# Ledger of designs, part 26: VH-VL binders against Uncharacterized protein C11C11.01

Target 1, 160 residues: Uncharacterized protein C11C11.01, of Schizosaccharomyces pombe (q10200r209to368)
Amino acid sequence: LTKLDRAKLEWLIQGLNCEKGSIGNLLCFAVEHVNNHVEITDAFLKEFFNDQPTDDTKVYDDDYINERGEKKLSLIYLMNDILFNGISGTSLVWRYRFSFEPHVERLLDDLYLFSKRLGGRIKEDIFCKKVVKVIEVWKTWIAFQEETLERAWRNFSGNT
Key: E = the ipSAE of ESMFold2; O = the ipSAE of OpenDDE; V2 = 0.75 times the mean of E and O plus 0.25 times the DockQ between their complexes.

## First folded at step 14 (VH-VL)

Design m3 (from n8 with heavy chain S55R S57E E100P, light chain N92D; framework fv_nezutatug; at its last look DockQ between E and O 0.26; V2 from the best seeds 0.00; counts 0 for: pae E 16.4 > 2)
Fold by ESMFold2, look of step 14:
Structure m3 (fold): chain C 160 residues (1-160), chain A 122 residues (1-122), chain B 107 residues (1-107)
Amino acid sequence: as target 1 above (160 residues)
Amino acid sequence: QVQLQESGPGLVKPSQTLSLTCTVSGYSISSGYYWHWIRQHPGKGLEWIGSIYHRGETDYNPSLKSLVTISADTSKNQFSLKLSSVTAADTAVYYCARGPYYYDSSGPFDYWGQGTTVTVSS
Amino acid sequence: DIQMTQSPSSVSASVGDRVTITCKASQGISSWVAWYQQKPGKAPEPLIYAASSLQSGVPSRFSGSGSGTDFTLTISSLQPEDFATYYCQQADSFPLTFGQGTKLEIK
């Protein structure tokens, strides 16, 4: 990616939320730069696992945790659109699958552990139900290790 | 909290070199981001001058490239602008600003200095 | 260089009005537009980036739209603190360039 493209990527990741327009802008960037799928996946992972804010003075409170939850969901929705429900053909799916697949178990495990920090049973239940819907899409397409997806589905749904 | 502050002379004579320094506090310039100089002309608006990455890579507005040098001193947490052969057209408010770095989630130019007015006049 | 042309150059409006500012690029720039608000004696502050993404902490009455060459900033219900000058900026290609500004004045 060029310096300007990296700046665009940072812009899109910072503004990413669960709104269709926000996800669509980053999806279009990912499609336009499919040959850089490794760099884009790395940027995704950095934001997904960055539970510490860049501003060292920020307070880690319930509001921050809720905002992190929304960001994590938006990232997972983006990943779903890239891999399975986006505008791209087989080539796009293969390249991003290659770069995302090694991280799927860690992503799902992090989401589950994170759900326990949301500070309320209702918030946890809503979060887990949203994740279950994504896992069900992924199970249909067999994009990742099937056992990993089945285990995650049982964890988030509470069905063992 | 990240803060940027410009410093330098308010009056510069034509044909001389304008030198400005941006001092950054609350964030280390060696930790990422691109560091920019932007100026605002009376009545003409905003013009991007150039940027530097802390490792020394620079990008300059082509209209100014032969006249501009941007440098960084990470030990002082500062970056600087030199603009040679100034004319009255270089009269402006000069801002330093922070822009996005790969893997940071900060958006567009998110922190700006207060601005420093520079007048080019005999 | 990509020229960014804003319309109108100034707007007179009342509190509660809906205000629309347009920015046109001299060539296609996809969605790579940011919008800034600048009050007198202050540096610009970011509002919108990537054409439609709202900067954190910016009120929801601000919105952006557009792709290609035509971009719009909308303030849905003008507040007293919104009287300022607004700039668009393209981030598609170096050099980064700004529109000439739109001054939003109280009527």
Scores: ipSAE 0.000, ipTM 0.513, lowest interface PAE 16.4, mean pLDDT 82
Fold by OpenDDE, look of step 14:
Formats: structure tokens, sequence, C-alpha cells
Structure m3 (fold): chain C 160 residues (1-160), chain A 122 residues (1-122), chain B 107 residues (1-107)
């Protein structure tokens, strides 16, 4: 990506939320720059894992946790949309599939651990249900290698 | 609140080097964004001179590339412009601005300095 | 370099008028266009970003539209404080470039 394209990407990622328009804008960017799918995926991952270190001696602000929860969910939704709602055909889907696939287990592991930070059984349950819905879509459509997705699913579901 | 302030000599002789500094407050220049220099000749439009990314990379207007150097001093939270071999055509109001990093929050050039007038004259 | 051809160079209008300024890019630049307002002796102030997004604090009478190569800034009902010079700017690629400007004067 060019420097400006990278800045645009970072802007889109920084402003990403669960609103359809927000996700759609970044989706469009991902489609337009499909040849840079590796770099885009790296930016995705960087933001996804950009959390404050967990400190069991520190009480985290609820607003922060909620904001990060929304960010993580929006990223997962984006990932889903990139895989299934791209407008550039099968080539786009396959490229991003290969970029994301090595990280699927790590992503779901993080989501599980994050769910434990939400404070409250209800919030945790809601968050996990949203993640599960996405996983089910991936299973249905065989978005990733079956073995990878099965491991990710077992780890997430077994822990939930 | 983010604030930018240009500083430097208001008068430069032809063939000398124009040197300006932008002091940023309210935000660390190393934390993000592009940091730009833009100028405006009297009665004319806006011209982008160049920028420095928070990672230290620079981009220059091709028309000025050979004459322009932009640098940053993170310890002082400043970035600077050097324009060598100036002529009367370089007489302008010079602005520093924060760049197009976060369009959703502040726009491409969201924060500007007040501008500083530089006159090239013998 | 991407050229931004802005028109008109000047326009005279009255309070209450609808004013439209156009900017044409020399190549497709998606929606990466910003609009600025500049008053004499002041730095430009951002009005619109990403072609159609209104900057915080900007009155709703300002709007931006367009994609690809053709972009417009519209003031639906001109107010006395709107008389100024307006610039379009592309943020698609370096070098960043501005339109020539449009001076909006009172009729």
Amino acid sequence: as target 1 above (160 residues)
Amino acid sequence: QVQLQESGPGLVKPSQTLSLTCTVSGYSISSGYYWHWIRQHPGKGLEWIGSIYHRGETDYNPSLKSLVTISADTSKNQFSLKLSSVTAADTAVYYCARGPYYYDSSGPFDYWGQGTTVTVSS
Amino acid sequence: DIQMTQSPSSVSASVGDRVTITCKASQGISSWVAWYQQKPGKAPEPLIYAASSLQSGVPSRFSGSGSGTDFTLTISSLQPEDFATYYCQQADSFPLTFGQGTKLEIK
C-alpha cells in the first residue's frame, strides 16, 4: 500500500464500529486493494489485538471494555463480510481466506478470553453468542479448512 | 486540544534557506497522523509542500522535492521545514497542519497553525 | 499528479441563495476529497471530508457530494458569514493537491 492508502486504512480501522456503513467502507477498501490483502490483514490483526495488558490488580473502565468489545466484534463482522460479501468474485475470497486462516484459532481464543473481561454473565453471554453466530456461518460455508475451524470451534465452545 | 504554531524568520534573502518550525501541543507527533507544510502565495491558492509521517517517513511535492527537507524532533514535539535557494516565488504564508490520518474525527487537514508570513527579498 | 479543476473561480450571490461549487479530478479518486473554507487572513477550515461527510461544527447548510472524478460543494441557503474562498482538495495520493479556489462574493 502507498503511504496514503495505509493512512486511509488506519483511519477506517480506527473508526470501525458495528454500524453497517462503517464496516462497509472498510470492506470496499479491502476489495479495492485486494492485491494488498496480506498487509490489510496485518493491519486488521494489529487493531484486533491492540488491547491494554490484562492486569488482575487493576479495575478496567467499563467504557473501555465495551469499546474494545465493539471493535473486536466489528472486525469479526468485517472479516466475515470480506470472505462472503466481496464484490470481486472468488479470487478475492480466496486471497483473504489464505491471509486470515492462519490466525483464526488465535482470534477465537482472544475473543473467548476477552469475553471474560466484560464483567457480568449477561454481557459475556451476549458477546459469546454473537461470536458463535459468525463461527456458525464459517462452518456452514466452509470458510476455512475444516480441521482449523473445528479446532477453533472446540476451543471456543468448550470454554464457553 | 491540539494546537499548531509556526515560527521562524519572516524575511529571507534570495538564494538562502527558509527555515520554519511547527510546535505542536495537545498531541504527540510521534503518536500518529501526518504532519504537513502548506503554503499560500499572496492572492493565490494553496500548495502542499510536503509532510512527515509520525513514523518518520517524508513525502514532498515533486515540484519542490529537490529543495525541501522536512524533519521532526519528537523530544520537542516539533517538526520543521527547510526550503533552500529561495526566490521571490517562495514568498507566501506558510501553514503547518495535521494530516489526513483520521478523516472521521478531524478531516484531512484538521488542525492548522495560524500561518506565518515569509517574504523573500534582498 | 492529480489535478483538481475547480469551478467557478468566482461567484457572486445573495444571502439565501443556493450555491454550488464543482471540482473535477484528472483521474478517479474514489471519495477522497475534502472541502475547506478560508476567510481573509485566516487559515483554511475544513468543511467536508471523504467527499460527503460534514466536519464537526459545520452548519448543515453545507453539503458535499460526488465520487470518482466529479465533486460538488453545496450551500443550500447562503448566510452572511459564508462569503469566503473555498477550496477542494484530493487526498487520494501524493502529492496532495488543491483546487484553484472559488471566491464567493456578495452580490
Scores: ipSAE 0.020, ipTM 0.610, lowest interface PAE 5.6, mean pLDDT 89
ESMFold2 (binder alone), look of step 14: mean pLDDT 90; pTM 0.933

## First folded at step 15 (VH-VL; framework fv_bepranemab)

Design p1 (from k1 with heavy chain Y104A; at its last fold request DockQ between E and O 0.85; V2 from the best seeds 0.00; counts 0 for: pae E 2.1 > 2)
Fold by OpenDDE, fold request of step 18:
Structure p1 (fold): chain C 160 residues (1-160), chain A 119 residues (1-119), chain B 112 residues (1-112)
Amino acid sequence: as target 1 above (160 residues)
Amino acid sequence: EVQLQESGPGLVKPSETLSLTCTVSGGSISKYYIAWIRQPPGKGLEWMGTIYDSGETNYNTAVQSRVTISVDTSKNQFSLKLSSVTAADTAVYYCAKGGYEPDAYMDVWGQGTMVTVSS
Amino acid sequence: DIVMTQTPLSLSVTPGQPASISCRSSQSLLHSDGKTYLEWYLQKPGQSPQLLIYEVSNRFSGVPDRFSGSGSGTDFTLKISRVEAEDVGVYYCMQDTQYPYTFGQGTKLEIK
């Protein structure tokens, strides 16, 4: 990616939320720059696993945790939309599946552990149900290894 | 002040589907979940299911195969459908509003609506 | 499912005297988030249930201080320090620690 494209990517990721428009903008960028799917995936993962706040005193703050939850969920939704786009006829976009594949297990494990950090049974239940829906879609598409998806499905379903 | 009101047919024939609506007034539903609870005449309370504002649901296993709870955000209404009803489904049906943490309890209840299953 | 058992099922109390209702669960109501989700409801004659206590011991807004909840694990108690005529009705404990939510059988409180 060019310096400008990289800056744009970072801006899109930082502003990412669960709103359709936000996800759509980053999806469009990902599709337009599919040849750079590895670099884009790396940026995705960097944000996904960046749970440490700048202020260490806020690491256990409920508002911070909720914000991170929304960020992680929005990233998962983006990932889902990228994969869907690849299935829907854009053959090159399916390259993202290969970029995500090595990290999907770690990603889903992280999500599961993170769900335990949510400050309440209802919030946790909602979070888990949303993730389960995505996993079920991925199972239908055979997007990733069946064993990985099945294990994740069991983990998140057990909390509901 | 948020208020809930149940509505629907007071009489349903056996094997038919019971359909009820819970109308929320006095506020938005986006910050709450809705639960359905029923009470047979002279009996105790039974939780049937819950729907979150995001649309996810939980059902009582005792009625899971027959119950569907849904939301219409445009109308600020929640729906309960119970299929294949029998006399055992005769009860007063309540909808209740619950909050998310730290206020994760049912603080507002509807007045309830009586549903009788009879031929 | 978690079974909730209330005792007694009926209680007759002289106005001004204290009352106590017990609720036992078939398993611990301590959730993994560290909270215990046990609630008490009162259903007055001809009315809908109303919340009295949540999370074992927290009085809901507007609930008189004569009502108090206590307990942990599987044993819970609702106490009324001085019963009044307006306290007549059926009391229910409810767990919402896990699905499905379950109620006790109810305890009918009458004035002697």
Scores: ipSAE 0.847, ipTM 0.940, lowest interface PAE 0.6, mean pLDDT 94
Fold by ESMFold2, fold request of step 18:
Structure p1 (fold): chain C 160 residues (1-160), chain A 119 residues (1-119), chain B 112 residues (1-112)
Amino acid sequence: as target 1 above (160 residues)
Amino acid sequence: EVQLQESGPGLVKPSETLSLTCTVSGGSISKYYIAWIRQPPGKGLEWMGTIYDSGETNYNTAVQSRVTISVDTSKNQFSLKLSSVTAADTAVYYCAKGGYEPDAYMDVWGQGTMVTVSS
Amino acid sequence: DIVMTQTPLSLSVTPGQPASISCRSSQSLLHSDGKTYLEWYLQKPGQSPQLLIYEVSNRFSGVPDRFSGSGSGTDFTLKISRVEAEDVGVYYCMQDTQYPYTFGQGTKLEIK
């Protein structure tokens, strides 16, 4: 990626939320720059795992936890659109699938652990149901290792 | 402030689909869930399901195969559909509102609407 | 499914006397977050249910202080320290600790 493209990528990631326009802008960037799929995937992962460390002595803001939840969901929705949007070409899908696949288990495990920190049974249920819908798309397309997806599906579904 | 009103046809034929609407007034539907509860004449209360403002649902396993709950945010409305009804589905149907934590309890109920299943 | 059992199913009370209604669940209502999600509702004649108590013991806004809730685990109690004519109706306990949410069968309170 050029210096300008990298700055645009960082700006799009920092502004990403669950609104369709926000996701669509970054999706278009990912399509335009498919030859840089590794760097784009790395930037995705950096933001996804950019959680503030837990400190036993510090006060945590509920707004922070809710904002991180929306960011994690928006990133997963983006990943889903890149991989399973019918407008994307087969070569684009293969490249992003290849760069994301080593990280899928870690992404799903992090989402599950994060769901336990949302501050209530209803908030947790909402988050888990949103993740389940994405996992069901991935299962329908037989996209990743089946046992990984089935375990995650049971985890996010299994206590409701 | 927030008020709920159930509406729909009072009579439904057996094997058809019961369709009800819960209209929210006096506030936004954001950050609330809607539960549907029914009460057969002279009997107790049965929770049928819950829908969150973002559209996710939970259904009572006893009716899960027949029930669909949905939301139309442009109209401030929630809907209940119950398919393949029988006389056992005759009841007063309520919608009730609850918040998210820490206010996760059903604090506002509609007045209820009677639905009779008969030929 | 968690079965909620209320006792008694009916009460006849002289005005000014106390009343007590028990609610027992088939399994613990203690959620993994450390809270217990047990509510009490009153359905007055001809009306929809109204919330009295949430999370075992918290009185909902506008509910008279003669109403109190207590209990833990599987055993819960609603108390009315002195019954008034406006308290007549059917009382329901409900659990929303886990799906499906379930109600007790109701306790009818009448004035003697």
Scores: ipSAE 0.511, ipTM 0.795, lowest interface PAE 2.1, mean pLDDT 87
ESMFold2, look of step 15: ipSAE 0.484; ipTM 0.794
ESMFold2 (binder alone), look of step 15: mean pLDDT 91; pTM 0.942
OpenDDE, look of step 15: ipSAE 0.829; ipTM 0.932
ESMFold2, fold request of step 18: ipSAE 0.501, 0.451; ipTM 0.797, 0.760
ESMFold2 (binder alone), fold request of step 18: mean pLDDT 91, 90, 90; pTM 0.938, 0.939, 0.934
OpenDDE, fold request of step 18: ipSAE 0.833, 0.840; ipTM 0.939, 0.940

Design p2 (from k1 with heavy chain Y104S; at its last look DockQ between E and O 0.64; V2 from the best seeds 0.65)
Fold by OpenDDE, look of step 15:
Structure p2 (fold): chain C 160 residues (1-160), chain A 119 residues (1-119), chain B 112 residues (1-112)
Amino acid sequence: as target 1 above (160 residues)
Amino acid sequence: EVQLQESGPGLVKPSETLSLTCTVSGGSISKYYIAWIRQPPGKGLEWMGTIYDSGETNYNTAVQSRVTISVDTSKNQFSLKLSSVTAADTAVYYCAKGGYEPDSYMDVWGQGTMVTVSS
Amino acid sequence: DIVMTQTPLSLSVTPGQPASISCRSSQSLLHSDGKTYLEWYLQKPGQSPQLLIYEVSNRFSGVPDRFSGSGSGTDFTLKISRVEAEDVGVYYCMQDTQYPYTFGQGTKLEIK
């Protein structure tokens, strides 16, 4: 990516939320720059696992946790939308399947662990169910290698 | 003040599907869940299932195969469907509202509606 | 499923006297989030259930301070320091630590 494109990507990621428009903007960027799918995936992963607050005192703050939860979900939704666009086989967007696949298990493991930080049984349950719905879509669409997704699913579902 | 009201037929034949509606008034159902609870005459309370505002559901295993809970956000209504009913399904049916933690308890209940299953 | 067992199933109390209801769960109600999700509900005659206590010991809004909840793990107690006529009804403990939610059998409180 060019410096400008990279800056735009960072801006889109920072502003990402669960709103469809927000996800859509980043989706469009990902599709337009599919040749840089590896770099975009890396930026995705960097934000996804960036759970350290600037203020250490906020690590267990409910607002912070909720915000991170929304960010993680929005990223997963984005990932899902990217994969969906790649399934048609008519676009190079399928390349993202290969860039994401090595990280699927780690992503789901993180989501499981994160769900435990939400500080409530209802919040945890809702969060997990939202994640499960995405996983089910991936299963249905065969978004990843069967063995990879099966392992990730077993680990996640066995814990939920 | 949020209020709940159950509605539906008071009589259902065996093997048919019981269908009830819970109408929410006095506020938005956003960030709430609705639970269905029933009470056979002279007996205790039984939780049937819960639906969150996002549409996710949990069901009691005892009725899971027969129960469907849904939401119509445009109408602020929740639906309970119980298929293949028998006399054992005769009860007062309640819908109740709860929220996210720390308010995850059921703080608002409907008045309940009696449903009799008879041949 | 978690089985909730209440004792006694019926209680007759003289107005002004204290009352105590026990609720025992078949397994610990301590959730992994560190909270214990045990609630007490009162169903007055001809009415819908109403929330009294949540998370073992927290009084719901509007609930008189004569009601108190206590306990941990598998043993819980609802206490009424001074029973009044308006307290007549059936009391239910309920766990919502895990699905399915389960109620106790209910304790019928009557006035002597």
Scores: ipSAE 0.792, ipTM 0.919, lowest interface PAE 0.7, mean pLDDT 93
Fold by ESMFold2, look of step 15:
Structure p2 (fold): chain C 160 residues (1-160), chain A 119 residues (1-119), chain B 112 residues (1-112)
Amino acid sequence: as target 1 above (160 residues)
Amino acid sequence: EVQLQESGPGLVKPSETLSLTCTVSGGSISKYYIAWIRQPPGKGLEWMGTIYDSGETNYNTAVQSRVTISVDTSKNQFSLKLSSVTAADTAVYYCAKGGYEPDSYMDVWGQGTMVTVSS
Amino acid sequence: DIVMTQTPLSLSVTPGQPASISCRSSQSLLHSDGKTYLEWYLQKPGQSPQLLIYEVSNRFSGVPDRFSGSGSGTDFTLKISRVEAEDVGVYYCMQDTQYPYTFGQGTKLEIK
């Protein structure tokens, strides 16, 4: 990616939320720059696991944890759109599946552990149910290794 | 002050679908959940399911194959649909409101509406 | 499913005398957040249920101080220090620690 493209990617990731327009803008970027899918995936992962704020004066509190939860969900929704949206096409889907595949288990494990930090059983249940809906899409389309998806599905749904 | 009112038909034929509405007034349903609870005549209370204001649901396993709970947040209305009803579904149906943490108990209940399943 | 068992199922009490209702769960109601989600409800004749006690021992707003709740783990008790005529009805314990939420069978309180 060019220096300009990296700056645009970072701007889109920083502004990402669960709204259609926000996800759509980053989806379009991912489609346009599919040949750089590895670098885009790496930027995705960097933000996904960035639980430390860049402003050293901030103290972690309920608002920060809730905002991190929404960011993680928005990133997972983006990933789902990249992989299963008809806009993506077969060759684009293959490339992003390849770059995301090694990280799926880690992403799902982090989401589960994070759900325990939300500070309430109702907030946790809502978060887990939103993640379950995505896992069920991935299971239906056999997107990733079945054992990994089944284990995560049991964890998030509370079925053991 | 929040108030709940159940509404719907009092008589439903066997095998048909029972459809009820819970209307929330006097407040916002943001950060609240609605539970549906029923009580057969002369019997105890049975929780049927809960819906969060964000739309996620939990259902009692006893009815989960037949029940659908939904929300229309623009109208502050919550709906219960129970399919394939039998005489065993004859009950007073309540909706109840609870909050999110720390006040997650069900503090507001509707007056209830009687539904009879009969030919 | 967590089974909630109440004893006794009925009670006749002389006004001014105490009453005690037991509720036992088939497994601990202690949630991983450190709270125990056990409530008590009263359903007066012809009325919808009303909340009395939440989280084992906390009286809901407007509930007289003659009502008290206690217990932990699987064993819980509702006590009425002096029964009044207005206390007649059916008392239910309920757990909402985990889905499905479940109620006890109810305890009918009557005045002798």
Scores: ipSAE 0.506, ipTM 0.794, lowest interface PAE 2.0, mean pLDDT 87
ESMFold2 (binder alone), look of step 15: mean pLDDT 92; pTM 0.948

Design p3 (from p1 with heavy chain G27F I29L; at its last look DockQ between E and O 0.65; V2 from the best seeds 0.00; counts 0 for: pae E 2.5 > 2)
Fold by ESMFold2, look of step 15:
Parts: sequence; structure tokens; C-alpha cells
Structure p3 (fold): chain C 160 residues (1-160), chain A 119 residues (1-119), chain B 112 residues (1-112)
Amino acid sequence: as target 1 above (160 residues)
Amino acid sequence: EVQLQESGPGLVKPSETLSLTCTVSGFSLSKYYIAWIRQPPGKGLEWMGTIYDSGETNYNTAVQSRVTISVDTSKNQFSLKLSSVTAADTAVYYCAKGGYEPDAYMDVWGQGTMVTVSS
Amino acid sequence: DIVMTQTPLSLSVTPGQPASISCRSSQSLLHSDGKTYLEWYLQKPGQSPQLLIYEVSNRFSGVPDRFSGSGSGTDFTLKISRVEAEDVGVYYCMQDTQYPYTFGQGTKLEIK
């Protein structure tokens, strides 16, 4: 990516929320720059795992946890849209699947552990239900390893 | 000030769909949930399901194949639909409102509406 | 499903005397957030249920201080220190720690 493109990517990631327009803007960027899928995936992962405050504080407040939860969901929704949009050909979208696939298990494990830190039964339930809907899309399309998706589905849905 | 009122048919024939409405007034429509609870005559309470203001739902496993809970935001109304009813579905049906943490408890209940399933 | 078992199923109390109702769950009601979501409701004759106690021991706003809740894990108790005539009705415990939410069978309180 050029320096201007990197600045635009960072701006889009920092502004990403669950609104359709916000996700759509970053989706368009990802499709336009599909040859840079590795760098875009790395930026995604950096933001996804950017959970920790500075060492000066040991207590998370509700506003922080709520904001991180919404950011993680927006990133997962973006990932889902990248993999299943109709703008580019299958071979171009396959590049993002290639760069994301090694990380899917870690992403799902992080989401599950994060759900346990939300600090309330209602917050946890809403978060898990939203994640389950994405997992069900991935299972329907056989997007990733079945064992990984089935284990995550059972964890988030509470089925055993 | 906060009020919930259930409404719907008093009589439903077996195998048909029971359809109820909960009309809500007197509170802000953010950070809340609506639950549906029923009580067969002379018996205890059974939670049927919950809908969050975000639109997500949970249903009691005993009825989950037959129940749908939804919202019409333009009318501040919540719906319960229960398909394939039998005499066992005869009950008073309540809607109840709860908040999000730290006030996550059902503090306001409607007065209930009686539904009889009979031919 | 978590089964909630109340005892006794009915009781008759002289006004001014104490009453105690037990509620036992088939598994711990401790949620992963560290809270225990056990509620008590009163359904007076001809009325809808009303909340008395939430999170084991917290009285809901407007509930007289003669009502108290206690317990942990799987064993919970509602106490009324001095029963009054307006306390008649059916008392239910409820858990909302884990779906599906479940109620106890109810305890009918009558005045002698």
C-alpha cells in the first residue's frame, strides 16, 4: 500500500462501527486493494487484538468494554462481508480467505473469552447471539474447517 | 407511569396460531428487554421468551419450535405468536419489562390476558 | 434446564408472625459475572406478579423492609419478619442466570 493508502486504511479502521455505511466504506477499500490483502488483514488483526489499556490502570470500565465489544463485532461483520460480497470475482475474494484462514480459530477463541469479560449476563447473551449468527453463515458456506466452526458454535450457543 | 398492556383473542382453536400484542407506554425505548410469561389456570409461571431492544431473542426450549417474539417499533408494540396450539396452551399471558445491568430484573408487568384453546 | 423447587407449597400464618419460604435450584445460580440472579415475586389474588427481591437479597423499590432474602449457590430463603394481611398470595422464586429462565412452583401464603 502507498503512504496515502495506509493513512486511509488506518482512518477507516479507527472509525469502523457496526453501521452499514461504515462497514461498506472499508469493504470497498479492501476490494479495491485486494492485491494488498496480507497488509489489510494484518491491520485488521492489530485492531481486533488491541484490547489492553496502559499498565497504569488495572480496572476496565463499562464504556471501554462496550466500545471494544462493538469494535470486535464490526470487524467480524467486515470480515464476513469481504468473504461473501458480490463486487469482485471469486479468485480475488479467495485472497482474503487465504490471509484470514490461519487466524480463524484464534479470532473465535478470543471472542469467546472476551464475552466472559463483558460484566453482565445481558451483555454476554447479546454478544454471543450476534457472533452465532456469523458462525452460522460460515457453516452454511463451509468457509472454514468444520471442526473449528462447530466447536465455536457450541461454545457461543451454549449447546453441548 | 410505565405501563404494559397485553391484548389478543380470548379464544383460539386447536392447531391454530395464538397471536398477542404487548403495548408499551411511559418509558424510554433503550436498554431494555421484554419478556413473555404465561400461567395456566391454577398453576405456576412459565417464561416463554425474551426480546432485547437490539432485536435479539431467546426462547424457552419447551416452546422454541412454535414461538416467535417480535417488535413493531413504529407502534411501540411487541408480539408473541405461538403456532399449533393445544389445550395445554390455555393460560393467562403476561408481558414484562426489564432493564440492563445493574437493573436487570423484571420490574413492570402487564395485567395479563386470558387465552383459552378450545374447539 | 435449571429446576427450582420451593418448600413449603402452602403455609398459613397468624398475622404478626414470621414466615419463611425455601427455594432450591438444581445447579448453582452463580453467573460467570460473579452475580447470582435469583428473584422473588409475589402474586396477590387477581393480580399480576410483582417483584420483591432481586439478586438474592436486594429489596426492590417500595418493598417493605419486613421482606428479606438470603442464600447462595443452590439454596435460597425469603423471610417475612411480621406477616400482614396484604401479604397474602403466591410467592415465586425465579432464576435468570441461565436460559431458559425458570420459576419455582409457588408457595401460597394464607392468613389464619
Scores: ipSAE 0.464, ipTM 0.791, lowest interface PAE 2.5, mean pLDDT 86
Fold by OpenDDE, look of step 15:
Structure p3 (fold): chain C 160 residues (1-160), chain A 119 residues (1-119), chain B 112 residues (1-112)
Amino acid sequence: as target 1 above (160 residues)
Amino acid sequence: EVQLQESGPGLVKPSETLSLTCTVSGFSLSKYYIAWIRQPPGKGLEWMGTIYDSGETNYNTAVQSRVTISVDTSKNQFSLKLSSVTAADTAVYYCAKGGYEPDAYMDVWGQGTMVTVSS
Amino acid sequence: DIVMTQTPLSLSVTPGQPASISCRSSQSLLHSDGKTYLEWYLQKPGQSPQLLIYEVSNRFSGVPDRFSGSGSGTDFTLKISRVEAEDVGVYYCMQDTQYPYTFGQGTKLEIK
């Protein structure tokens, strides 16, 4: 990516939320720059696992946790939308499948662990159900290698 | 004032589907759930299922195969469908509102609606 | 499923006297999030259930201070320090620590 494109990507990721427009903008960027799918996936992963607050006193803050939850979900939704576009045969977007696949298990493991940080059974349940719905889509559409997704699913579902 | 009101037919024939609606008014919470609870005459309370505002559901295993809970957000209405009813499904049916943590309890209940299963 | 067992099933109390209802669960109600999701509901005659206590010991808004909840793990108690006529009805404990939510059998409180 060019310096400008990278800056734009960072801006889009920083502003990412569960709103359709927000996800859509980043989706468009990902599709337009599909040749840089590896770099975009790396930026995705960097944000996804960036759970450390700038203020350490907020590590257990409910607002912070909720915000991170929304960020993680929005990223997963984005991932889902990217993969869906790839599966549908849109351009070369299928390349993202290969970029994301090595990280699927780690992503689901993180989501499981994160769900435990939400500090409430209902919040946890809702969060997990939202994640499960995405996983089910991936299963239905064979978004990843069957064995990889099966392992990731077993690990996630066995714990939920 | 927050209010829940159950509505539907008071009489259902055996093997048919019981259909109830819970209409919610008086609040616009972004995070809530609606639960359905029933009470056979002279007996205790039974939780049937819960639906979150996002549409995700949980069902009691005892009725899971027969129960469907849904939401119409545009109408602030929640629906309960119970298929293949028998006399054992005769009860007062309640819908109740609950919240997310820290308010993870059912704080407002409807008045309930009596449903009799009879031929 | 978690089985909730209330004792007694019926209670007759003289106004002004205390009352105590026990609720036992077949499993611990301590959730992994560190909270215990045990609630008490009162169903007055001809009315819908109403929330009294949540998370073992927290009084719901508007609930008189004569009501108190206590307990941990599998043993819980609802106490009424001074029973009043308006307290007549059926009391239910309910666990919502895990699905399915389950109620106790109910305890009918009457005035002597």
Scores: ipSAE 0.820, ipTM 0.929, lowest interface PAE 0.6, mean pLDDT 93
ESMFold2 (binder alone), look of step 15: mean pLDDT 90; pTM 0.934

